# Designs tried in a protein design chat: miniprotein binders against Glycerol-3-phosphate dehydrogenase [NAD(P)+] (gpsA). Part 2

Target 1, 321 residues: Glycerol-3-phosphate dehydrogenase [NAD(P)+] (gpsA), of Methanothermobacter thermautotrophicus (o26468)
Amino acid sequence: MMVTVIGAGSFGTAIAQVLSWNAEMVRLMARRSEVVENINRTRENSAYHPGVKLRDNIEATLMDGSVLEESEYVFMAVPSGNLRSIVRSMNSSLEDKKIVSCIKGIEHPGLKTMSSVIREETGSRTVFSISGPNFADELIRGMTSGITVGASTRYAREIAGLLKSPRIILDHSENVEGVEFCGILKNVYAVAMGILDGQITGENHRHSLLTLCFREMNLILNEMGYGELHDRFCGFGDFLLTSTTDKSRNRTLGLMLGKKMRLSEDSTITIESLRSIRAIRELTEGLELPVLEMVYQTMQEPENVNLYIREFQERISRPEF
Below, E stands for the ipSAE of ESMFold2; O stands for the ipSAE of OpenDDE; V2 stands for 0.75 times the mean of E and O plus 0.25 times the DockQ between their complexes.

## First folded at step 3 (miniprotein)

Design BA2 (from BA1 with E8R W11L Y15L; at its last look DockQ between E and O 0.02; V2 from the best seeds 0.00; counts 0 for: pae E 24.9 > 1.5, off the site)
Fold by ESMFold2, look of step 4:
Structure BA2 (fold): chain B 321 residues (1-321), chain A 105 residues (1-105)
Amino acid sequence: as target 1 above (321 residues)
Amino acid sequence: SEKEKIVREFLRRMLEARKLLEEAAKTGNREQAEELIEEAWEIAREARDYAKELGDPELEREAWYMEYWIAETHFRIAEKFGDKEQAKKSLRIMKEAVEQIKKLT
């Protein structure tokens, strides 16, 4: 079959490479013509994955809805802030497509998951999700990765067939939005772990805080009806990867905040992180979530991070027997 | 031994600084709070010098923790009296203390 990936960034290129082993052709849509030419001429996306040869059955194109005619599956790998406009520009071309969101973001203030945005703009009932501990650099190089497929059982089998590899481990949930929400939550708690790592903590302290972060994530998942996902690749696996490695952009953001390094308010990751944190905070006002509150306060007033860490530490030192 | 005397003096000065900070946090008099904070700072910096002369990185790390605590107390006092400039200065000092502690860990 024919598969299209919309978004030729780091992850979009990586997932296109994975799909290329099982699809007859993979179309990879890019915004910039130089990326299209680089991929098609040299079999490389040098801007994102230097030194990685892309398979010959990947064809790059500019973003053009008419190219979608031959594709049955479409994977969305664009920044969350661009999703609605991109889907709107192609909505007639997407109505009858099976759409898999790879995006770990939320639309705010509407509080909509990426699959919800796609359904609203297209009317499609065949919108799915994937998420897991999947750094694009490792994924594109064929390193072992776990992925949760969020889809009804019929379509989960088809998607699993597209992702099939000896190096890819799959699990499944019918809760499409739950899989997406895990990806949103783990990014918030990765920022939290980064903030806390940015202060002096011992390894016992770090792992105790990691436990508290995961427990808080699970409280939120349970309240949203997604509790079954806590031990899936999209849950524990992705949380652990994102919260403990230097490659995580969200953990790095947290480290810089915890060290009180200056950050641009206009940076994409800062904007996306604050949007997600605000959304989750609004959805969970009925829960006592001291980690989330510390992250939110720090993102609002980063110069006061040490005050917010102290308030957090005082809160968690109270017995809860 | 001489090392034991130095360590005891170090601990005595840490206790003295801690009591000064407790008093600074309680007073409603801004000038008194600032004077107590300044006195605590002199104690903490002298304790750090003693720890360096002893060649004991664990004591040096403890002295930097004291400086962090002084700055955090001063931050709370600055917030209490609406002094945004001192609050920012205190946060900067806390960052410097954290970096020194990290180097000694």
Scores: ipSAE 0.000, ipTM 0.082, lowest interface PAE 24.9, mean pLDDT 84
Fold by OpenDDE base, look of step 4:
Structure BA2 (fold): chain B 321 residues (1-321), chain A 105 residues (1-105)
Amino acid sequence: as target 1 above (321 residues)
Amino acid sequence: SEKEKIVREFLRRMLEARKLLEEAAKTGNREQAEELIEEAWEIAREARDYAKELGDPELEREAWYMEYWIAETHFRIAEKFGDKEQAKKSLRIMKEAVEQIKKLT
């Protein structure tokens, strides 16, 4: 089977490498001819994974719908903001394809998941997702990684076959949108943990707060009908990774807020985080979510972060019984 | 505390560098992008020095991540404008940053 990966970024290249163990050929599509030439010539995507040699059955190509004819599966690994335009440009070629979104993000302002955007633009009935605690640098090097496959049982088996490796642990949900939603929701709590890390005095405190974050995440997942995902790689796994590791941009953003640092209002990460937090707050209207409220308030008025943390602490100190 | 002061200065610099990088990535002007990248490098180096002063390997890792991002941004700009020499240089810097991050992990 031939497989295409659209997007030669960090994750796109990494997933192409994983797929290359099971696919006959993997086509890795890039926008820039220079990237295509570099990958094909050097067998490395040095911009993202310097020193990692790509398998011989990975071929870089330009983004062109005509090249998709031979591929049954297409993995989407482009930036969320570019997905609609890219898919629109190739919609006729993607209509009959089995498409797997690898993108962690939401489209603004409509708050559409990536799978929804793909369905709208292509008309494909076979749009799926994958997510998990997957740093691209570890994934491409063949480090053990958990991946949740969001697809019906039939197609999940096919996707699992493509991802299969002794170093890939798979779980499954039929809830495509839920798998994607976990990838968005976890970022809110990464920001929260970043904010709180500024005042954490010990590991007991940190892990107690992590528990509260995870509990709140589960409340939201349950409300959305995605409760089964709480213990999946896309849920707890990716939550934990993003909330506890320094590689997380969202956690770093939170840490900056917690230290009363002035954020650039024009920062892409700040804008995206704020939009996502607002969106989730709107979706969860009526739920008591102290962590989300603390994050939302802090992002609106960073100068008052100490007040919001205090209010949060008072709120969580109330007995549940 | 003195430690808190240093951490604040570190974080301030990290934020400033990130802002400059975002601006550099958005500008269509090569000269302006190069200026912003140069300023980001200066700030990132200062941040790394603060991290070293603290002896905190986590902060040092973050500083190296920033260097990686600066180099990556510069790489993308260099490729966009056909500057092969700068692209090669940026790749070397990215590689070094990755190696340092691994050592600190």
Scores: ipSAE 0.000, ipTM 0.182, lowest interface PAE 16.3, mean pLDDT 87
Fold by ESMFold2-Fast, scan of step 3:
Structure BA2 (fold): chain B 321 residues (1-321), chain A 105 residues (1-105)
Amino acid sequence: as target 1 above (321 residues)
Amino acid sequence: SEKEKIVREFLRRMLEARKLLEEAAKTGNREQAEELIEEAWEIAREARDYAKELGDPELEREAWYMEYWIAETHFRIAEKFGDKEQAKKSLRIMKEAVEQIKKLT
């Protein structure tokens, strides 16, 4: 089997390495010729993974739809903001392909998942997703990672075969968009944990509030019809990783907000979080979401974070009985 | 691990610079305010270096916002004491910070 990975960034390179153990050939497409030359000549993508030798059956090329004809599976690992233009440039070559989105993000505006964008642009009926606690730097080094495959059972088995490794643990759901939606929710709750960690210290505090964040995330998943995903790698696993690790940019955003730092209103991460929160509030009208509300208020007015956290704490400390 | 350490150092320096800036705005003494502004500048430049090392454009943009606020505070102090040369210099720094913020996307 030949597979193509479109996007030779950090994650694209890591997933290509994983796929190379099970595919006969992996084609890794990069936007810049310097990256192509570096990979093909040195066996390293040094800008993203210095010191990691890529397997010999990985061939780098420039982004070119004409060479997709030989590939059965195409893995999309480009920045979410570039996905639509890249897919448009290759549309006719992608229509009959089995396409797997590896992109954690949504399109702005409209909150369209990456699989939705791909379906709109290509007309393909075989569009899937993967997600989970799988930092690229750990994945490429063969460290144990969990991945949820979002696909109908037939295609999930094929994708599992391509990802198969003693160090990769797989679970499954037929809810392709649900797997992607978990990535949106985990980012919001990572911001929440950052805000809370910025104000209050202590392990009892941290884990009690993590529990409340996950409970609220699960409530939203249930409302959206994605409740089964809560205990999958894309659900709990990725939520936990992103909310507890300083490597998370969303958690770092929260830490800054918790220290009363007003971030640029133009920042992509701020715009994404605000749009996600507003959409979730509309879609879950009638649900009490105190964590989400606290994040929303703090992002609007971080100088008042102490007031918003006090209000949040008063709400969550009211006895249920 | 290394990245986590750098993020922590960035946040710590941003908080320190903000504290100095608040003290500078509250003091009625021009010399004291200018010394606090100078300390805030040194810390803000360190924070920017940490953000650059992380390769995180969001954090680098926030470091430029801090530089903007330091320059704006210095501008107000300069205007209060009739220092037209410093006021002009501060406005120029503010303009440069805005341009850098717009580039970081």
Scores: ipSAE 0.000, ipTM 0.146, lowest interface PAE 18.1, mean pLDDT 81
ESMFold2 (binder alone), look of step 4: mean pLDDT 83; pTM 0.804

Design BA3 (from BA1 with W11F Y65E E72Y; at its last look DockQ between E and O 0.59; V2 from the best seeds 0.00; counts 0 for: pae E 10.7 > 1.5, off the site)
Fold by OpenDDE base, look of step 4:
Structure BA3 (fold): chain B 321 residues (1-321), chain A 105 residues (1-105)
Amino acid sequence: as target 1 above (321 residues)
Amino acid sequence: SEKEKIVEEFFRRMYEARKLLEEAAKTGNREQAEELIEEAWEIAREARDYAKELGDPELEREAWEMEYWIAYTHFRIAEKFGDKEQAKKSLRIMKEAVEQIKKLT
């Protein structure tokens, strides 16, 4: 089977490498001709993974719908903000394809998951997702990684076959949108842990707060009908990784907020995080979510972060019994 | 093309800087961490200069992102070793990097 990966970024390249073990050929699509040429010539994507040789059955190509004809599966690994335009440009070529979103993000202002955007633009009925605690640098180097496949049982088997490796651990859900939603929701709590880490003095405290974050995440998942995902790689796995590792941009954002750094209102990460937090807050109206409220308040008025943390602490200290 | 070579050099430098940061984050030795961070800064500045020379705002953005991560790594190291002054300095650099990234987005 031939497969295509659209997006030659960090994760797109990494997933192409994983797929290359099982696919006959992997086409890795990039927008820039220079990137295509470099990958094909050097067998490395030095921009993202310098020193990592790509397998011989990975071919870089320009983004062109005509090249998709031979591929049964298409993995989408472009930035969330670019997905709609890219898919629209190739919609006729993607209509009959089995498409797997690898993108962690939501489209604003409509708050649409990536799979929804793909369905709208292509009309494809076979749109799926994958997610998990997957840093691209570890994935491409063949470090053991857990991946949740969001697809019906039939297609999940096919996707699992493409991802199969002794170093890839797979779990499954039929809830495509839920798998994607976990990838968005976990970022809220990564920001929260970043904020709180600025004041955490001990590991007991950190892991207690982490537990509260996870509990709140589960409440939201349950409300959305995605409760089964709490213990999947896309849920707990990715939550934990993003909330505890310094490589997380969202956690870093939180840490900056916790230190009363005025973030430029115009940073992409700040804007995206704020939009996501607002969206989730709207979706969860009526739920008691102290962590989410603390994050939301802090993002609106970072100068008062200490007040919001105090209010949060007072709120969680109330006995439940 | 000459442009392609410059782009290649840019990404090579970005990679080198990332490696240095990873090493800096793993080392328990403050002095060694500081040396690695300093080297990463030099590389990242060179990368930014290349991006400017090319007039490529995307590459320039990536270079500023690298500066952000360098500053962040330094911040974490400073906090680990109780260097409050360096921590404050790193936070300022992070803020500046974020502002520059915004201008380029």
Scores: ipSAE 0.018, ipTM 0.357, lowest interface PAE 6.4, mean pLDDT 88
Fold by ESMFold2, look of step 4:
Structure BA3 (fold): chain B 321 residues (1-321), chain A 105 residues (1-105)
Amino acid sequence: as target 1 above (321 residues)
Amino acid sequence: SEKEKIVEEFFRRMYEARKLLEEAAKTGNREQAEELIEEAWEIAREARDYAKELGDPELEREAWEMEYWIAYTHFRIAEKFGDKEQAKKSLRIMKEAVEQIKKLT
């Protein structure tokens, strides 16, 4: 079987290496000719993974829909902000393909999952997802990684066969969108952990707050019908990795808000975070979500962040047992 | 080609800067951490200017992301050693980096 990976960045190259153990050939599409030449001549993508030898059955090429004709599976690993334009440029070549999104991001505005973007542009009914706690540098070096496959059972088995390795642990859900939705939730709670960072008195406190965040995520997942995902790699695993080691722009927003520092109103992260929070609040009316409420209040009126933190602390100090 | 070599060097320098940050975060010696941070800054600023001269917004975005991580690392170091002035400076730099990355996305 031939497999194509679109996107030769850090994660795309890593997933191509994983796929190369099970596919007859992996075609890795890059935007830059120097990356293509580096891979094909020296068997490495030194820009992203210096010192890692790529398997000989990986062939790099430029973005070209005509080379997709031989592939049954296409893995999408481009930055989330570029996905729609790339899919549009190739949509006629993608319509009959089984497409797996590897992208940990959401298109804003509109809060659209990556699989939704692909379906809208291609009309394909065979669009799937994978997600989990997967640092690319660990994955490409063969370190143990957990991955959730979001696909119906038949296709999940095929995708699992392509990912099979002694060092890859797989779990499965038929809810393609649910696997992706976990990414929205973890970003909101990364903001929360940023807001609270200056108030953390020690590691016990930090991990207590992480627990409260995860409990809220579980309540939200249950409300959305995604409750089965809470203990999957895309759920707990990715939440924990992202909330403890994710130095993302969402944590930065939270840190600034907690220090009463503002980003511009036109900041993409501010606009997208607020839109995501509003959408989640509307979908979860009737749930008591103290962390989410503290984030929302703070983003609306950052000058009052100390008040909102105190109100949050008072709420969580009441025993629930 | 010459362009291929230039872009490869850009990303190699980004990787070197990331490794300097890991060392800076690990050391318990303030002066060593500051030296590593300064080296990472030299790499990042040169890379950003070069990416901008090439007219390549994706490379420029990568350079701003590196500046974000350098400032974040310096912020955590400043907090560890109780340097409130540096911590505030680092937060301002992080804010600018995030805003510049938005403009390039």
Scores: ipSAE 0.000, ipTM 0.426, lowest interface PAE 10.7, mean pLDDT 83
Fold by ESMFold2-Fast, scan of step 3:
Structure BA3 (fold): chain B 321 residues (1-321), chain A 105 residues (1-105)
Amino acid sequence: as target 1 above (321 residues)
Amino acid sequence: SEKEKIVEEFFRRMYEARKLLEEAAKTGNREQAEELIEEAWEIAREARDYAKELGDPELEREAWEMEYWIAYTHFRIAEKFGDKEQAKKSLRIMKEAVEQIKKLT
């Protein structure tokens, strides 16, 4: 089987390495010719993974739809903001391909998942997703990682075969969009944990609030029809990783808000986060979401964060039984 | 080509800066951490100049991302040692980096 990975960034390179153990050939597409030449000459993508030797059956090429002919599967690993333009630049060559989204993000306006954007632009009827606690630097070095495959059972088995490794643990859901939606929710709750870390310290406090965040995430997943995903790697696993890591911009954005810092009103990060929260509130109308409400209030008026945290704490201290 | 050499140099320097930040975060010695942070800042500023001269908004975003993580690492060190003034300064730098990254997206 021949497989193409579109996007030679950190995650794209890592997933190509994983796929190379099971595919006959992996084509890794990069936007810049100098990256292509470096990979093919040195067997390293030194920009993202210095010191890691890529397997011989990985070949780097420029992003060009004309070279997709013999690939059965295409893995999309480009930044979410660039997805539509990159797919468009590759012409109609993706229509007949089985496409797996590795992208964690949502398009604005319209709040469309990446798989939805791919379906719209390519016309492909076989679009899937993967997600989980899988840092690229650990994946490429063969460290144990968990991945949820979002696909109908037939295609999930094929994708599992491509990802198969003693160090990769797989679980499954037929809810392609649900797997992606977990990525949106985890980012909102990472902001929440950042806000709380900005004001409060203590391990008991931190883990009690992590529990409430996950509980609220489960409430939203259930309302959306994605409840089965709560204990999947895309659900609990990735939620925990993103909410506790120092590498998350969403978590550090929360920290800045928790320290009463106001980002520019024109900041796209703040606008994107607010749009996601407003959409979640609309989709879950009638649910009481105290964590989400605290994040929403704090993002609008970070100078009043201590008041919003106090109100939040008063709300959550009321017994639910 | 000249462009290829500039891009390779840019990413080599980014890697060096990341290693300095990892070491700064792990050391229990404030003086050593401050030295590593200063060295990372020199690299990031030089990298931003390279990206600007090349006219590549993606590389310029990568350089601002690096400045964000340098400031964040410095913030964590400042909090660990109770330096409230440095913590505030680092948060302002993080804010500026975030705003610049969005302008380039």
Scores: ipSAE 0.012, ipTM 0.521, lowest interface PAE 7.8, mean pLDDT 84
ESMFold2 (binder alone), look of step 4: mean pLDDT 85; pTM 0.840

Design BA4 (from BA1 with W69E E72Y T73M; at its last look DockQ between E and O 0.01; V2 from the best seeds 0.00; counts 0 for: pae E 20.2 > 1.5, off the site)
Fold by OpenDDE base, look of step 4:
Structure BA4 (fold): chain B 321 residues (1-321), chain A 105 residues (1-105)
Amino acid sequence: as target 1 above (321 residues)
Amino acid sequence: SEKEKIVEEFWRRMYEARKLLEEAAKTGNREQAEELIEEAWEIAREARDYAKELGDPELEREAWYMEYEIAYMHFRIAEKFGDKEQAKKSLRIMKEAVEQIKKLT
């Protein structure tokens, strides 16, 4: 089977490498000709994964719908903000494809998941998702990684066949949108843990707060109808990784906020995090979510972070009984 | 192909039944969930009968996938409501479906 990965970024390149073990050929689509030429010539995507040789059955190509004809599966790994335009430009070529979203993001202002955007633009009825605690640098190097496949049982088996490796652990949910939603929601609590880590005095404190974050995440998942995902790789796995690891840009953003550092308005991570937090707040209107509220307030007025943390602490100190 | 369209229609009906079943499971309405499971089983039986009439191993495999999915849904519901007997039964059906799918692969 031939497979296409659209987006030659960090994760797109990593997933292409994973897929190359099972696919006959993997086409990795990039927007820039320089990237295509570099990948094909050097067998590396040096901008994202310097020193990592890509397998011989990975071919870089320009983004062109005509190249998709031979591919049964298409993995989407472009930035969330670019998804609609890219898919729209290729919609006729994607209509009959099995499409797997690898993107952790939500579209604004409509608050649509990436799979929903793909369905709207292509009309495809076979749109799925994957998510999990997957740093691209570890994934591309063949480090053991858990991945949740969001698809029906039939297609989950096919996708699992493409991803299979002794170093890939798979779980499954039929809730495509829920799998994507976990990838968005976990970032809120990564930022929260970043904010709080600046004031944590011990491991008991850290893990108690982490528990409160996870509990609140689960409350939201339950409200959205995604409660089954709490113990999946896309849920707890990705939550834990993003909330506790220094490699997490969202946690780092939280740490900066906790230290009252001004966020660069032009920072991609700042914009993406802010959008996600606003989106989740809008989707959860009416729920009592003290962690989310603390994060939202802190992002708006970082100078008052100590006040918001204090208010948060007072709120959570109230007995549940 | 006409065959592909028919398979797609069976899956469409199955997914619709699944959606309703998930909603029923959320509300805790066990009676409604059981009715919807029966409806899903009818769809899978129709698919299997159709596959047998055509003598098409691919269609038969698809029908077994449908049975697996229904059994899995029923397993989840049974676990939610504490029905250990039904949960065990559903697991047996799932195992059988997997074995049949492997034979047809």
Scores: ipSAE 0.000, ipTM 0.147, lowest interface PAE 18.0, mean pLDDT 87
Fold by ESMFold2-Fast, scan of step 3:
Structure BA4 (fold): chain B 321 residues (1-321), chain A 105 residues (1-105)
Amino acid sequence: as target 1 above (321 residues)
Amino acid sequence: SEKEKIVEEFWRRMYEARKLLEEAAKTGNREQAEELIEEAWEIAREARDYAKELGDPELEREAWYMEYEIAYMHFRIAEKFGDKEQAKKSLRIMKEAVEQIKKLT
């Protein structure tokens, strides 16, 4: 079986390496010719994973819909802001493909997850998702990683076969969009933990606030009809990973905001975080979400973070019984 | 098959609504934007009717995402020009879309 990965960034390269153990051939599509040349000549994608040799059955190409005919599965690993234009540029070649979204994001001004955008642009009836605690640098090096496959049972088994490894642990849900939504939520709560860690110290405080963050995430999942996902790799596992490590860009964004740093509005991480927060607030109108509100206020006015944390603490210190 | 024809009609209308919405976002003329939004809304409603006829919750959810985006754009225009009555109507549609999306998930 030939499999295509669209997007030769950090995660796209890592998932291509994983897929290469089970597929006969993996085609890795990049936007820039220099990336294609580097991979095909040196067996490395040096800009993202220096020192990691890619398997011989990975072939890099430029993004071109005309060469998709041979692939049964297509994994989408491009930035969320570019997904719609990339799918359009590949014309109807994607319509009959089994497409797996590896992207975490919501399209603003709407509420669409990436799988929803793919369905709208292609009309494909076989669009799936994967998510979990799977940092690209650890995944490509064969370190143990957890992945939730969002697909109906038949397709989940096929995707599991493509991802099969002694170092990859899989779980499953038929809720394709829910799996993606977990990835969006965990990023917001990672920002929250960054803000809080920047201001308050101590193990008791950290774990108490981490508990509140997960409880609020679970409340949102239940409100959206995704409650089953709370203990999946895309839920609890990815939430913990992203909220507790210095490797998380979202947690780092939170740390900077907690230090009263106003970040450039042109930053991609800032744009993506604001889009996610605004969409979540729309979807959860009427819910009491003190952590999310603190994050939202701090992103708008980081110079007032001390005020927003004080208001947050007063709110959460009231007995709930 | 007949079912496949209805699915094709659904996506064709979704594509048309998207193009109208994108054109509305680019125009600097309020009257033109509102006309495009009204047309997009009518077409999105037609798409939703096809999804209901199919009994496909996935497609019906896609149509509600589109109606939400159309209503949101209309709301933004209404706010900019102080049209409180239109803003209320757009917010009602947005809330209905969110509830339907949740119900169909």
Scores: ipSAE 0.031, ipTM 0.597, lowest interface PAE 7.5, mean pLDDT 85
Fold by ESMFold2, look of step 4:
Structure BA4 (fold): chain B 321 residues (1-321), chain A 105 residues (1-105)
Amino acid sequence: as target 1 above (321 residues)
Amino acid sequence: SEKEKIVEEFWRRMYEARKLLEEAAKTGNREQAEELIEEAWEIAREARDYAKELGDPELEREAWYMEYEIAYMHFRIAEKFGDKEQAKKSLRIMKEAVEQIKKLT
């Protein structure tokens, strides 16, 4: 079959390479003509993956809905803030497609998951998700990666077939939104771990806090009806990767906040993290979530991070916690 | 304030040093890894100088923890490539860092 990936950034290029082993042809849509030329002429997306040769059956194009006509599956790998406008620009070309979101974000206001945004704009009934501990640089190089497929069983088998390779490990859930929410929540808690890492001293302390963060993440998952996902690649695996490595953008943001470093208010990571934190806080109103509260307060008033960490520590020291 | 700016520069250096160690752990090229480690050393020592200028023993302890981590990474690289002299040097530096941390606790 023929597959299109919309978004030729770091992850979109990586997933296109993975798909290229099983699809007859992979079309990779990029916004910039220099990226298209780079890929088609030199078999490389050097801006994002220098030194990695892309397979010959990947064809880059500019964003044009007419290219979708021959594709059965479309993978969405654009920034979350751009998703709605990009889907609109494809007009009805996406309506009859099987669409897999690779995007770990939530729209705010409105509190829409990426699959919900796609369904709303396209009317498609076949909108799915994938998520897991998948740093793009490792994925594109064929290093072992785990991926959770969020789809009904029939479609999950098809998607698994497209992703199949010796180094891809797959698990499955029929809960499309649940898989997406794992990706959203782990980013929030990665910021939390970053803030705490900015002020902690030892590995016992760090791993105790990591446990509390994961426990709180799972409390939220349970409240939303997604509790069965806690031990999937999209759950524990992605949380652990994102919260414990310096490559994580969200953990890095948290670390800078915990060290009281000023961040650009217009940075993509700051904007996306604020959006997610606000959305999750609204969705979990009424729950006792001391880690989330610490993150939210810190994002609102970063200069007071020491106070919010102290309040957090006091709350978790109570016998009832 | 000026003190607040110096504290910010201290933590910026600490973050930069951590990122260099992250990159050093990823490379399979010994020469590149040692270049990254040397740069991390320079940055960590700059951070310690900021901590001393502030007269802040807590920040000085943090800088010594960073120097310990850098030495540990260098020790692991030295062992991987069979460089017994560098491994011994790295262990000496780690022991000194621990002694300094104890004095500042």
Scores: ipSAE 0.000, ipTM 0.126, lowest interface PAE 20.2, mean pLDDT 85
ESMFold2 (binder alone), look of step 4: mean pLDDT 86; pTM 0.851

